Miniprotein binders against Uncharacterized protein AF_0758. Designs and how they scored, part 4

Target 1, 276 residues: Uncharacterized protein AF_0758, of Archaeoglobus fulgidus (o29500)
Amino acid sequence: NTMTEDMKRSVMSQSLEQSFKKIQYIIHSVSFGEVPSQAVEIELQGGTLTLDKSDPEFIVAFVNYTETNPSNLPCGRVPNSVPLCINLSTGRLYTACTHTGYNFSACTLNHTIGKIVYRYKDWFLTLEAGSVFSKYSNQDYSKLLYEPRILYNATLSTPGKRFLVMTIPLLDGELSIGGSGRFRFVLNEGNSNVSLISVSNLGQDFNDAYVILRGTENKDAWCRFFERSGDVFNTTLDDTKTSYRRCSNSENAMASIKLSNVHEIIVIFRQVLFST

## First folded at step 5 (miniprotein)

Design d45 (from Fd with S60R)
Fold by ESMFold2-Fast, scan of step 5:
Structure d45 (fold): chain B 276 residues (1-276), chain A 81 residues (1-81)
Amino acid sequence: as target 1 above (276 residues)
Amino acid sequence: SDRYEIRVRTNDPLQARLVALEIQFLAESMGYEVTIEIEGDEVRIRFRGDPDKLEYFLDRIRKIAQELGAEITVTVHTEDS
């Protein structure tokens, strides 16, 4: 009749993980326009659930290694991009390029994407960029529970070309709830920002493209996901050309992957608005 | 047995890719097995799935096409195999 503390904690963890899987599903459904609005009910079991809009940053950068002035790049060919200087080791963006170290001119897509965080004591569940992570505050290790839905499908390609499609949720609005009991909040469809990027343009105007997540406590789990995704892509793509895989920069908590042999990239940022 | 092929004709390659993305996501959410091919501005979808959900799946595809503009057309073909 009475449960042990370990058994209670196990049931709690399983329940919260399933709730986050449901929230991930709803975020994707709202982000893809399947529903304009969806209510969520959750039992917090003594924890807190908050929307943190300050991090992480999601960056897509189209890099020219030789151009000294970012303003000279044809960023009009990358819709919604901004000509900036990027440091590929830190993910930091600047208006002027000094050509020191890994600083290069780039056309950049950059958004602070936000995260949903559940906290109970030293245990955290985090949802960022469509992925769900579990982490203890006293451990460097983060566990990826549910992967983001990034589509790369050979059957989506025209003959002779391959496409990478990324739909990235931008979490906005307000959410801050905590305590015991059942709570309700709503996710609403917001604005969208669509970019079609052809890799055929890279060979003429750009050297390489990078995807960078900056300011994430889950950088090592992101790096493992990018490496695993690279292995899957390596069945179709020559991933030996992807030479830059930066994980765990202690100052910047960055994970990145260099894109290679992708013929066309579509990046879609969609705002999801939280309210109580 | 009979299979379904859905063809969606759009006005440009970007719309074709967006249609393909939305249909792929819809199919995954419904537990359908699909193959999607893009030829310029045309999207071709072949699928197997729960017959009880077929009418709903087709209605959702038509709504996706309508939401992306009046210049998108949808056709359905029955295939023998």
Scores: ipSAE 0.039, ipTM 0.440, lowest interface PAE 5.3, mean pLDDT 74

Design d46 (from Fd with L68F)
Fold by ESMFold2-Fast, scan of step 5:
Structure d46 (fold): chain B 276 residues (1-276), chain A 81 residues (1-81)
Amino acid sequence: as target 1 above (276 residues)
Amino acid sequence: SDRYEIRVRTNDPLQARLVALEIQFLAESMGYEVTIEIEGDEVRIRFRGDPDKLEYFLDSIRKIAQEFGAEITVTVHTEDS
C-alpha cells in the first residue's frame, strides 16, 4: 500500500535524519578530542548502514601555473603537503607534470576520506567530510542536511586576520549493519594530520588554492555550500585552467580559495574509527 | 541581559583555533550570536544573554576547554539598569 509506505518513509526519514545529526555531532566531538570514545544506538527501520572507505577523495591544492616540475615548489610552506601534478579538469593527481590539458604543479593535501551510508531502497543518507546529505539514486540533486566544519572566521573585531579552518574526518574501521532492530556501534578517536598554512608565507610561488571533492555523489550540494561561503570560496572557475566556468559544470565539487581574504588556512584530517 | 567575556588560554596557537571553531559551532547549533577573537594561544569569546538560559552553553564551553587542557576565565558584567 503506497499510503502505508509513504507514512513509514516519513517517520523513518525524520528519525534517520536526527540519528545522522547525532552521528555528525559525535564525529565532531571525537575529532576534536572532546571524548575519546562514544557509543551510538540507531534503529535502521529495514535499511542498511555501512562504512565505505573507497571514496570520496578530499584535496586541498596550492597551485603554480608556470612551474613545470612539482618538486621545485616550496611545499615546506604547506606543512604535510606533497609536490604533485594536479589536473584541474579531473581532480586527478600525478607524480610528473607536462602542463598539457589542465595539468599544473601543486603542493597537495589529500586523503580518501570515506563515507557512512544509510540506504533504504532508492533513498540514501550520506555522511562525508563531516557533512550529511540526503539523495535519491535516480536524481542528480542532493540535499545538504547538516553542514561540515569548514569555518571562515575573523580573528579580530575589526577587519584583520581571517582564518579558514577545515576539519575533515577520515572515516576508518568497520561498520556494516542492517535490518529492523536497534543496533549499537562505537566511534573512537584515531590519528590526526594538521596543516597550519600562513598565506603570507606562500609569497608569489602559488597562484591559486583549490578545494576538491573527487568521487562524491553529492557534487551539486557541495557546490551550493561553497557558493554560500562566497566570502572565502569562489565557485566561478577560470575555464582556461579548469575547463569549467562553474563548480556545477565540473566532474567534481571544486572551488578556489580567495587567498586575498585569508591570512591563515588550517586543514585538519582527523581519523575516526568505527567498530561494532 | 548580562555581558559575558570568556578567555580560554590554550597550549599553542593551533589549539586556540580548534577551541574557537568548537565554540562557534556550538553557538550556531544553539542559536547564540558570539564574537570570537584569537590572539596567539588565547581565545576570547563575547556574548550577551540571560544567565538562566546560558547555563548549558557555558558548561559546554567549560567542557571544551577541559578537553583541550586549557585554562578558562569567565567574566560576567551584570546589567544593573
Scores: ipSAE 0.058, ipTM 0.499, lowest interface PAE 5.1, mean pLDDT 84

Design d47 (from Fd with L68Y)
Fold by ESMFold2-Fast, scan of step 5:
Structure d47 (fold): chain B 276 residues (1-276), chain A 81 residues (1-81)
Amino acid sequence: as target 1 above (276 residues)
Amino acid sequence: SDRYEIRVRTNDPLQARLVALEIQFLAESMGYEVTIEIEGDEVRIRFRGDPDKLEYFLDSIRKIAQEYGAEITVTVHTEDS
């Protein structure tokens, strides 16, 4: 064989990255109902592939900085949302709002979304919220290999209006495979929770909307994604009485949604079920 | 190259938006530039391209329409060679 160890590792990494791009595409197709079920075959090349359902948490929050009681918010205008208190520093949700620090009343969409993790030695590939990341355990840096399907499309609207769409897969079921050889698993369509939100009247009841990921090891990579998607998201939050400036901290990665150019927001949480 | 106009009539405005988004994602994945308009429960798609590549794109749009029980109409405007 003429391949060196470095060439073998490079070929392996490229193969696994392509497999994850394929899995990401299948998750998208299942999430949209294009196929109700799809089998996947993957060569693990001595690594492990597992479904972890414990994190991250994905939150979309419509925030009112002055209303002290969340139950007074018109959360009917954000279908499938729950009136809660949100802490904009930590991303944590509470039933009662004390309005201390960064605690504010909000209409919230919230799910623990899960992740698929491939591990080989100190190298990790992670698929969460429709995104694929590469990370080495000895490095703080995480690389975003494939972006989430968050669409911000001017061509779908009347001139001057835009649609913002987020399709967020909820990974469920069971997956735990490892070793050498080719393995098979199946992705099946599950339940969906769809929120169609008209932005036209939100300014009377809400000040800002936020996207927050909690419990992800890829916080800095998420923040870099939000930053380069500056036509959609604002990562520069005013460090004043009501806002928090830092996009990532020990708890979360967070960005505000630029509502001034948005006509409608569509949020789709779609369950995808893994089985072997 | 030919110019295409596709109209997809769905059962409601939400389905129209979902159909439009699937088509936009499909177009991005295939490297096509499309113009998409939504009027109530109807999606209108305009694009330009060569027949060989467009067959797969059109077939995929038909499959999307079928998933939503939507009616599809395709109009082709042929350019002089």
Scores: ipSAE 0.112, ipTM 0.531, lowest interface PAE 5.0, mean pLDDT 81

Design d48 (from Fd with L68W)
Fold by ESMFold2-Fast, scan of step 5:
Structure d48 (fold): chain B 276 residues (1-276), chain A 81 residues (1-81)
Amino acid sequence: as target 1 above (276 residues)
Amino acid sequence: SDRYEIRVRTNDPLQARLVALEIQFLAESMGYEVTIEIEGDEVRIRFRGDPDKLEYFLDSIRKIAQEWGAEITVTVHTEDS
């Protein structure tokens, strides 16, 4: 009954992955108001666990609009939104939106969502937008371990209409722990924001909207996830068009997913506050 | 087996969508297979199976409905073998 060093490392990795699954579950529970606060205990096993509030950004971008009145853009219907533009080729955001059409959005909904990162040597576990990823710094590949909570199925729609509902956790507060041993931190419910956009005049669907994760090292894994997630997401590479038509873009580390046949987009931003 | 229909009447269509989202995630977390439909301000949930599991699921849905100020109605349909 003796373990080898390889078995010990495997047990360590599985333990940390299970801890991240638990953290994902707690974020979900806190985000939906099931519990107002919950403590987490984790064994870091020589690694570090940090909250990075600087990226990624979650963006919903609306393109191909010629409307000159900002209140008539999709973003103008969302309380407290500032209509920004994104250059879809570069991923850069602009505060003055005077260009709509092929390479620019008419407006965006955007939030810096933050991420929880565990690091041990060249191995990373990342939790962002409700998803858990595993990555080695010497590999271009990220593995999606646990999927985000996104609803886009026909059972939520009235006949012939599809609803895309996304609950996006906004990670805030402070977390920076590291070393050997057992550590404790707390997740608390913060502010909840709801963004609702309906552009159905006479039953038109969104075919000119994008979901974008900007500043993510897991851009390729996001693209693979959305490709598997059904017909409302277009992740196919188009080598005959500009780079903004590709799902994965190394400029600004961006995953850009075009929506198809979506009647209404509901994005729910739920703030989760970390403290030690 | 018995078929159960749960209706949640909310105050507006936005609340219906938010309630439906929470119930769908609840069902997934509990391992229940449900069909959820939204019509205006009403959410309809259809569930087949164990009555004991239904009571636990219903208690959780009642809490969600209460948070949103929504009304809940439960109807049981029996099917002949």
Scores: ipSAE 0.012, ipTM 0.367, lowest interface PAE 8.5, mean pLDDT 72

Design d49 (from Fd with I64M)
Fold by ESMFold2-Fast, scan of step 5:
Structure d49 (fold): chain B 276 residues (1-276), chain A 81 residues (1-81)
Amino acid sequence: as target 1 above (276 residues)
Amino acid sequence: SDRYEIRVRTNDPLQARLVALEIQFLAESMGYEVTIEIEGDEVRIRFRGDPDKLEYFLDSIRKMAQELGAEITVTVHTEDS
């Protein structure tokens, strides 16, 4: 690399990072229902900006290690969840549970969430699950630039306990722009699904709960985020229930939820529609 | 520095949780250290910080409260040390 090229890339990356911070804010404002529609203008500086709807998947699973039939689980206690079999090694979901290896019955909240990707040469900026990441294609390391709307906070209604809120945007529509110049696109609010889960109502029917991001290029950065939120997430997993003790593996980034520290879990999936 | 307490009364307990989430992320974006507590439909925010940045923080909270039809109350406590 030349010094001149490195300096140019530094100025460019700062500009694009600020643009992604603005896009993140607009996504969250639309997701919250504060504004129904918002236009965005961006200078791509020779790169491309694309909506990819194929990956990643965001999964919240409430697991029972001994129940062999997922349909016997009281999934009504996890609103909008589906009784499925989950393989904790791969994060994959199945309709039937064989209870071989790492397959367990679960009540699952699962969506393909999509991502907005800016690409310039080997450098990527990615917005997924409300988070912004920076990554180079030849490195496994990803940098978390702006955090997701996942909040762990106290409540006066239950002293000593906290609520966990996860607001996850579902990116939909179409966006594919590139080159030099100023480009415009619009974000519109879509459908929303809210799951309000009282941890005390889960009883003895669930042993653990997991948050899984499957198919993300930013597994290591997600795991570092979960590690920083250690009061609510465990990133060292039981290798008798998974094939890995670590948060990150070849398939997914996974953390368990410390249910003993949580009074209430709120999972919000909100559709955001992109158009040019 | 002064200690500040902001109370936001929302329409229901779910809105209180959503408002608390938005305020937490706003505070983090501004570098404010805050303690947020909820009781039913009310959100209580306690923070200590630069009064020069307080105006923007409060204006953002007021805008959010207006969109939701929520009520806001601000109390300032002066530190003696």
Scores: ipSAE 0.206, ipTM 0.559, lowest interface PAE 3.6, mean pLDDT 82

Design d5 (from Fd with L18I)
Fold by ESMFold2-Fast, scan of step 5:
Structure d5 (fold): chain B 276 residues (1-276), chain A 81 residues (1-81)
Amino acid sequence: as target 1 above (276 residues)
Amino acid sequence: SDRYEIRVRTNDPLQARIVALEIQFLAESMGYEVTIEIEGDEVRIRFRGDPDKLEYFLDSIRKIAQELGAEITVTVHTEDS
């Protein structure tokens, strides 16, 4: 009956959520070189597990609100960054800028990071940017199950100076499995192309720094996480929108957070390769 | 009543940030309150808790440090509370 079906769905959901917690842990262990390779066994319970490399995009932007020409920005002080125009309400990047709406000159780093997706009927579990989400396909609402690893509450030896460290997994390789029974796949260290941004004294060259996720179906959950994280980052969240309308319009799936009161920002991208 | 200072000396400043991130996540996962400071290639962790929690925490930090070839030093400070 429906009660038995609801109980079976609950047990299935708990089992798969734990499996994703395990995958998140393994991604982290492989990313930090604790192990060069690790196999995973999982029961898919009639669902599918796939690697989607087409989205989302992870953007870090160091913004100057008054400069109209991005090429005039000192992007050499932001390693691996490119001078572009960013729209802070959509996260979209352009080569030229105008002082209209939320379009501003910035030094930007942009990566397509990929996601692991489990699907059973209308239910999805997604792992992106080191975070695990649960979502139903007919709803804009998603639930953050396991948070990304971000360090902010550490300080440098100089009093009053703070730093932010983020580690973002870049998911690559191939994974596409599905059906009933037990399946095996392997996670391997990728190439050691670490993209590192280390920036100090932002307030001398830039007004604010932003972290943006674009093209994510979990934008609502990211917006809520960023709002909650504002206390940790000691930021004013005026530019971080808390609903899908504010964080992104229906046509633009984006979530963002403004960073302030940081002395050093370090973003580390680590490649993880999936194979069966 | 006692507080603890754990120092992890790494091979370079990037490794120190990686170690700090790992230790912060570990502490949060365990419900432990820590303060983390980085100076060059060294990570300093200030921990408040009982000795049983310290030993479990240190075992986990030792595993992280061993993977990275980092050196660990532990100092005990007495608090009046």
Scores: ipSAE 0.115, ipTM 0.515, lowest interface PAE 4.6, mean pLDDT 75

Design d50 (from Fd with Y56W)
Fold by ESMFold2-Fast, scan of step 5:
Structure d50 (fold): chain B 276 residues (1-276), chain A 81 residues (1-81)
Amino acid sequence: as target 1 above (276 residues)
Amino acid sequence: SDRYEIRVRTNDPLQARLVALEIQFLAESMGYEVTIEIEGDEVRIRFRGDPDKLEWFLDSIRKIAQELGAEITVTVHTEDS
């Protein structure tokens, strides 16, 4: 019966989406140190749930458009950053600037962050960088179900002193389960890396700051999220001076955004360890 | 409706930003509009809205503060005219 099958799929989708919302909340709680460990039970309903540690890559880059040698940049003023060459059209990082295409010197914060993927036939739920996406493999379109938790704020006493706080979970450990029945896994707090950056202290040695996700199949959904993040992020599609691209439809799947009107940036990479 | 000022004193400026982040997402999940000010190691929240939900909001903030070892105070700042 077609109606019965459609109803089963609808109930299944709602149940799995709510389970992912719960997993997102638990990752957030563990990442903020609210709980050091939490167990999760899930009904997979014939699908599979896996941790993929190979992608995506999350980059925060402070860029100088004129300096040709990244080692000349004062990257000590961007804690935990590495002086590298970045291509703003692909998000790729290099140790030396070749000055081909859109390569620029930058101080970079960079981690491969991993993703949790549920698959049933051609339907995918993906959790990456604190966000939950729904996608069909036969479509380029991804739907952002639950947004990442990024705080941007301005003080009432000093309007315009915006604080951008990003807590990015680094998914690690092991998870590979599938089939029918109840499955249990545990999320544990791991190591953290914190970078507090005062934009006012960077001076004129840096032109712009960028947030880049590379290697994500949900790049178009990330681009739409960055667009609607408003005044925190530059909403222009192109920077003709740098040939900046917000979204890439090439083999270098990338979503990027240029930061504006931010006084202070705090980037927290928190390891979350999965075990069964 | 009344306007409320909630203050959370944390151990350091980084913890204040983390507390502010969590409180903002809590308020968004509840459908409340809040204004959050960060001054050093202190978070100040201005809440305007439904008093029927205020108790649950405050209890949730207290749980966040207690878990992180922070202090919380609640005051009515100004009357809504």
Scores: ipSAE 0.171, ipTM 0.546, lowest interface PAE 4.2, mean pLDDT 77

Design d51 (from Fd with Y56R)
Fold by ESMFold2-Fast, scan of step 5:
Structure d51 (fold): chain B 276 residues (1-276), chain A 81 residues (1-81)
Amino acid sequence: as target 1 above (276 residues)
Amino acid sequence: SDRYEIRVRTNDPLQARLVALEIQFLAESMGYEVTIEIEGDEVRIRFRGDPDKLERFLDSIRKIAQELGAEITVTVHTEDS
């Protein structure tokens, strides 16, 4: 009995995981303008599929540990960035900086990126920041099924020059479907913005750069992904420079990393609009 | 020879970076060992593996180029050991 139910769940899981791989692919294709609109058909097999626009938040922050007024930072050199105060422990942003605890002045790129969630009983599939995760509600563990579109450790023509390219989908519109049967929805291309940033020698104006995902239930899986990224992402749990810990506090729904050995950062935010 | 160089020409440097990103994900998903370099509008991929895996990899690269609207010129050079 239980073996038959486990086999049925295995077949269902494989089918839904492949559907999410297809949705991830279509999000990418639509966001690059290859196809301006694409219809998707999915068999929900008794589950629900929803767009949640309230979280996560994706932040790229160029930080100055000494400057007490964020408005004094040359944020014009970081296209589309806003001078704010960032708390490196929580990922929260403020207009004023006291430089108490882990609060520092920064030039920030910040977007609420949204997520697509499939739920069947206690099992969840989540697509956020271009990544697909599988999780059971009774477990802290999340499994990364399909990786985000983040390229690093590639060289240009100069040996040792490294760059980081991050393509981050901003999920918008409306999607809420559920039940048995085959459902159809459409993805449409929305607005895009591109920030090309030279970070070679952070100099006197900036000390470090951080990538933070805040409000994610998959923070531990994100941290494992970043830890596999070698020299680009500092995986030290306790940073002696800032006393900052990454992914060590279970109360923080946050995955954050400090960038190292990066000469150029390209951050691409692409809006994708969902409709039924 | 177990080493090959693949070159992909794109329309501009931004497209080259996007093509490189997709090729890296493809290689990781297939378990292939690759090194990727970008020079202007050109993506250079160093592939280590057998010829059968190379052909599958090349077919997938051609599909990525088509999907991203890139004009592709693929040159395959075998490296002497």
Scores: ipSAE 0.065, ipTM 0.466, lowest interface PAE 5.3, mean pLDDT 75

Design d53 (from Fd with E37T E39T)
Fold by ESMFold2-Fast, scan of step 5:
Structure d53 (fold): chain B 276 residues (1-276), chain A 81 residues (1-81)
Amino acid sequence: as target 1 above (276 residues)
Amino acid sequence: SDRYEIRVRTNDPLQARLVALEIQFLAESMGYEVTITITGDEVRIRFRGDPDKLEYFLDSIRKIAQELGAEITVTVHTEDS
């Protein structure tokens, strides 16, 4: 009977959502060096679990709206960044600015971050940038189940100053499993790339900083997350340089960082290696 | 209520920031409100509350510190009514 089958699917979904919460936690633990390696056991219940390394791309860009040559930007103040031209409408990066449309000079941090995807028929669970999402292929709506770990409310010893820490897992290695049995895979710590950015006097050289996820299928869920984190991120821009736009109306998930509220930004890309 | 200050001395400034991040998320997951400050390689956490809550929190912080080779110090300030 259909009701019995729907109830079975509901129980399956709850079980897999808990498994993804556990995987998110393990990624966090491995990423912070709590353990160098951890094994995971999962029952896939007729679905598939795969690592897709091709997308999304995570970009942090410190933008100057008036400088026409990216090479003139002091990208040494944004460690590990490269001077590039960014199109804020598409999120695409170029070595030369055409100075047309929404192309601006920026110091950029960018990585293809990868995603873990569980699929059962028309239902997907996705883990990307430390966040877990649920989506049905016949619906545009994506639900954020478990939020990324971003620290904003910690203070430095100087009163009124805060720091922003973003830890972004880079998913690498190999994972492709499927079926009705129990499966085991291992997560290992890989390399890390860390940028410590002092915001003091950054406004002399840069107008805004942006966080962009390009190629994500969970754009609307990311935009809603940025909106809920309105003390950190701004999802609505009404500026003659960028034109009026909202994250929800953009091609990619995008938000600007409220630099006036921040003393220091720390961006950490940590590699997590999957093996079976 | 008692006021507690937990001090974690790490090996370098980056490790201090990572420890602060992990402790902040641990506190949020447990429903605790803490104030965290970072000075160089040192993390200071201020917590106000019950000894039972502090014991679990401290055990978790000690595990983090042990894994990273960091030193931990706890001081207690008893506030008058």
Scores: ipSAE 0.160, ipTM 0.540, lowest interface PAE 3.8, mean pLDDT 80

Design d55 (from Fd with I38F)
Fold by ESMFold2-Fast, scan of step 5:
Structure d55 (fold): chain B 276 residues (1-276), chain A 81 residues (1-81)
Amino acid sequence: as target 1 above (276 residues)
Amino acid sequence: SDRYEIRVRTNDPLQARLVALEIQFLAESMGYEVTIEFEGDEVRIRFRGDPDKLEYFLDSIRKIAQELGAEITVTVHTEDS
């Protein structure tokens, strides 16, 4: 009965979605240092669960629109950053900057963050940058199931001051399991904090900051998240100074967000190691 | 009209931001909306809510603080606006 089969698939997808919510929680707890190690048991229900370390890329860029030589930027003020040229339309990084089109000098942090992918036939669940997405291979869009942990506060005791805090898991190690039955794997805290960026008084040296996800098949869902989070981020692209696209159908699909009027930005990358 | 302010004292400003992130996520997971502010090495959480749920929220915050080596102080304010 096709009705019964559809109902079974619905129950299966809800179960797997809940499992991914649990995995998201554990990834954060391990990466935050609350526990050094956590075992996970999951029923794969005929699918596969793998760690893909090749993409996406997570970029944080502190941009100066007028300085034509990236090496002249005070990137020592942005811990762990590298002076590079960034194309705000593609997210691509270069050593030399022409300042034509959407190319600008920036202090950049670029990490390949990895993703956990569950696949059953044409259905995918993906966990990347702390977020969980659902997608069918025959559809262009993806659905954001569980949002990333991002803290963005506007304080009225210091009018107009905004704070952005993000913790981004860097997924590493190995995971490749599949089939029927119950499977077990372990998440371990990696070495100490891989990278920490803390920047205040941005406007002294930089015009704007950007958060960019590159090489993600969930770029449309990320763009919708950034847009509906208008109270969190400034997604306005009508500024004549930037004139760029936040979402791209170009090679290495990307989603980006411009951060404006932020008093303090803290981005923490934490390594999570997978083993079976 | 009643509001609650929870202060969590930490060893440094970075620790305060991490505590704030965890508390915001806890509040969101419980269906609450909170306002979080920073004052140096302290994180200030403003909670508007059901007094019957305050104890559970506080116990959860205490667990987060204990894991991170922070201390907490709870104050209650009556809204005059």
Scores: ipSAE 0.171, ipTM 0.565, lowest interface PAE 4.1, mean pLDDT 75

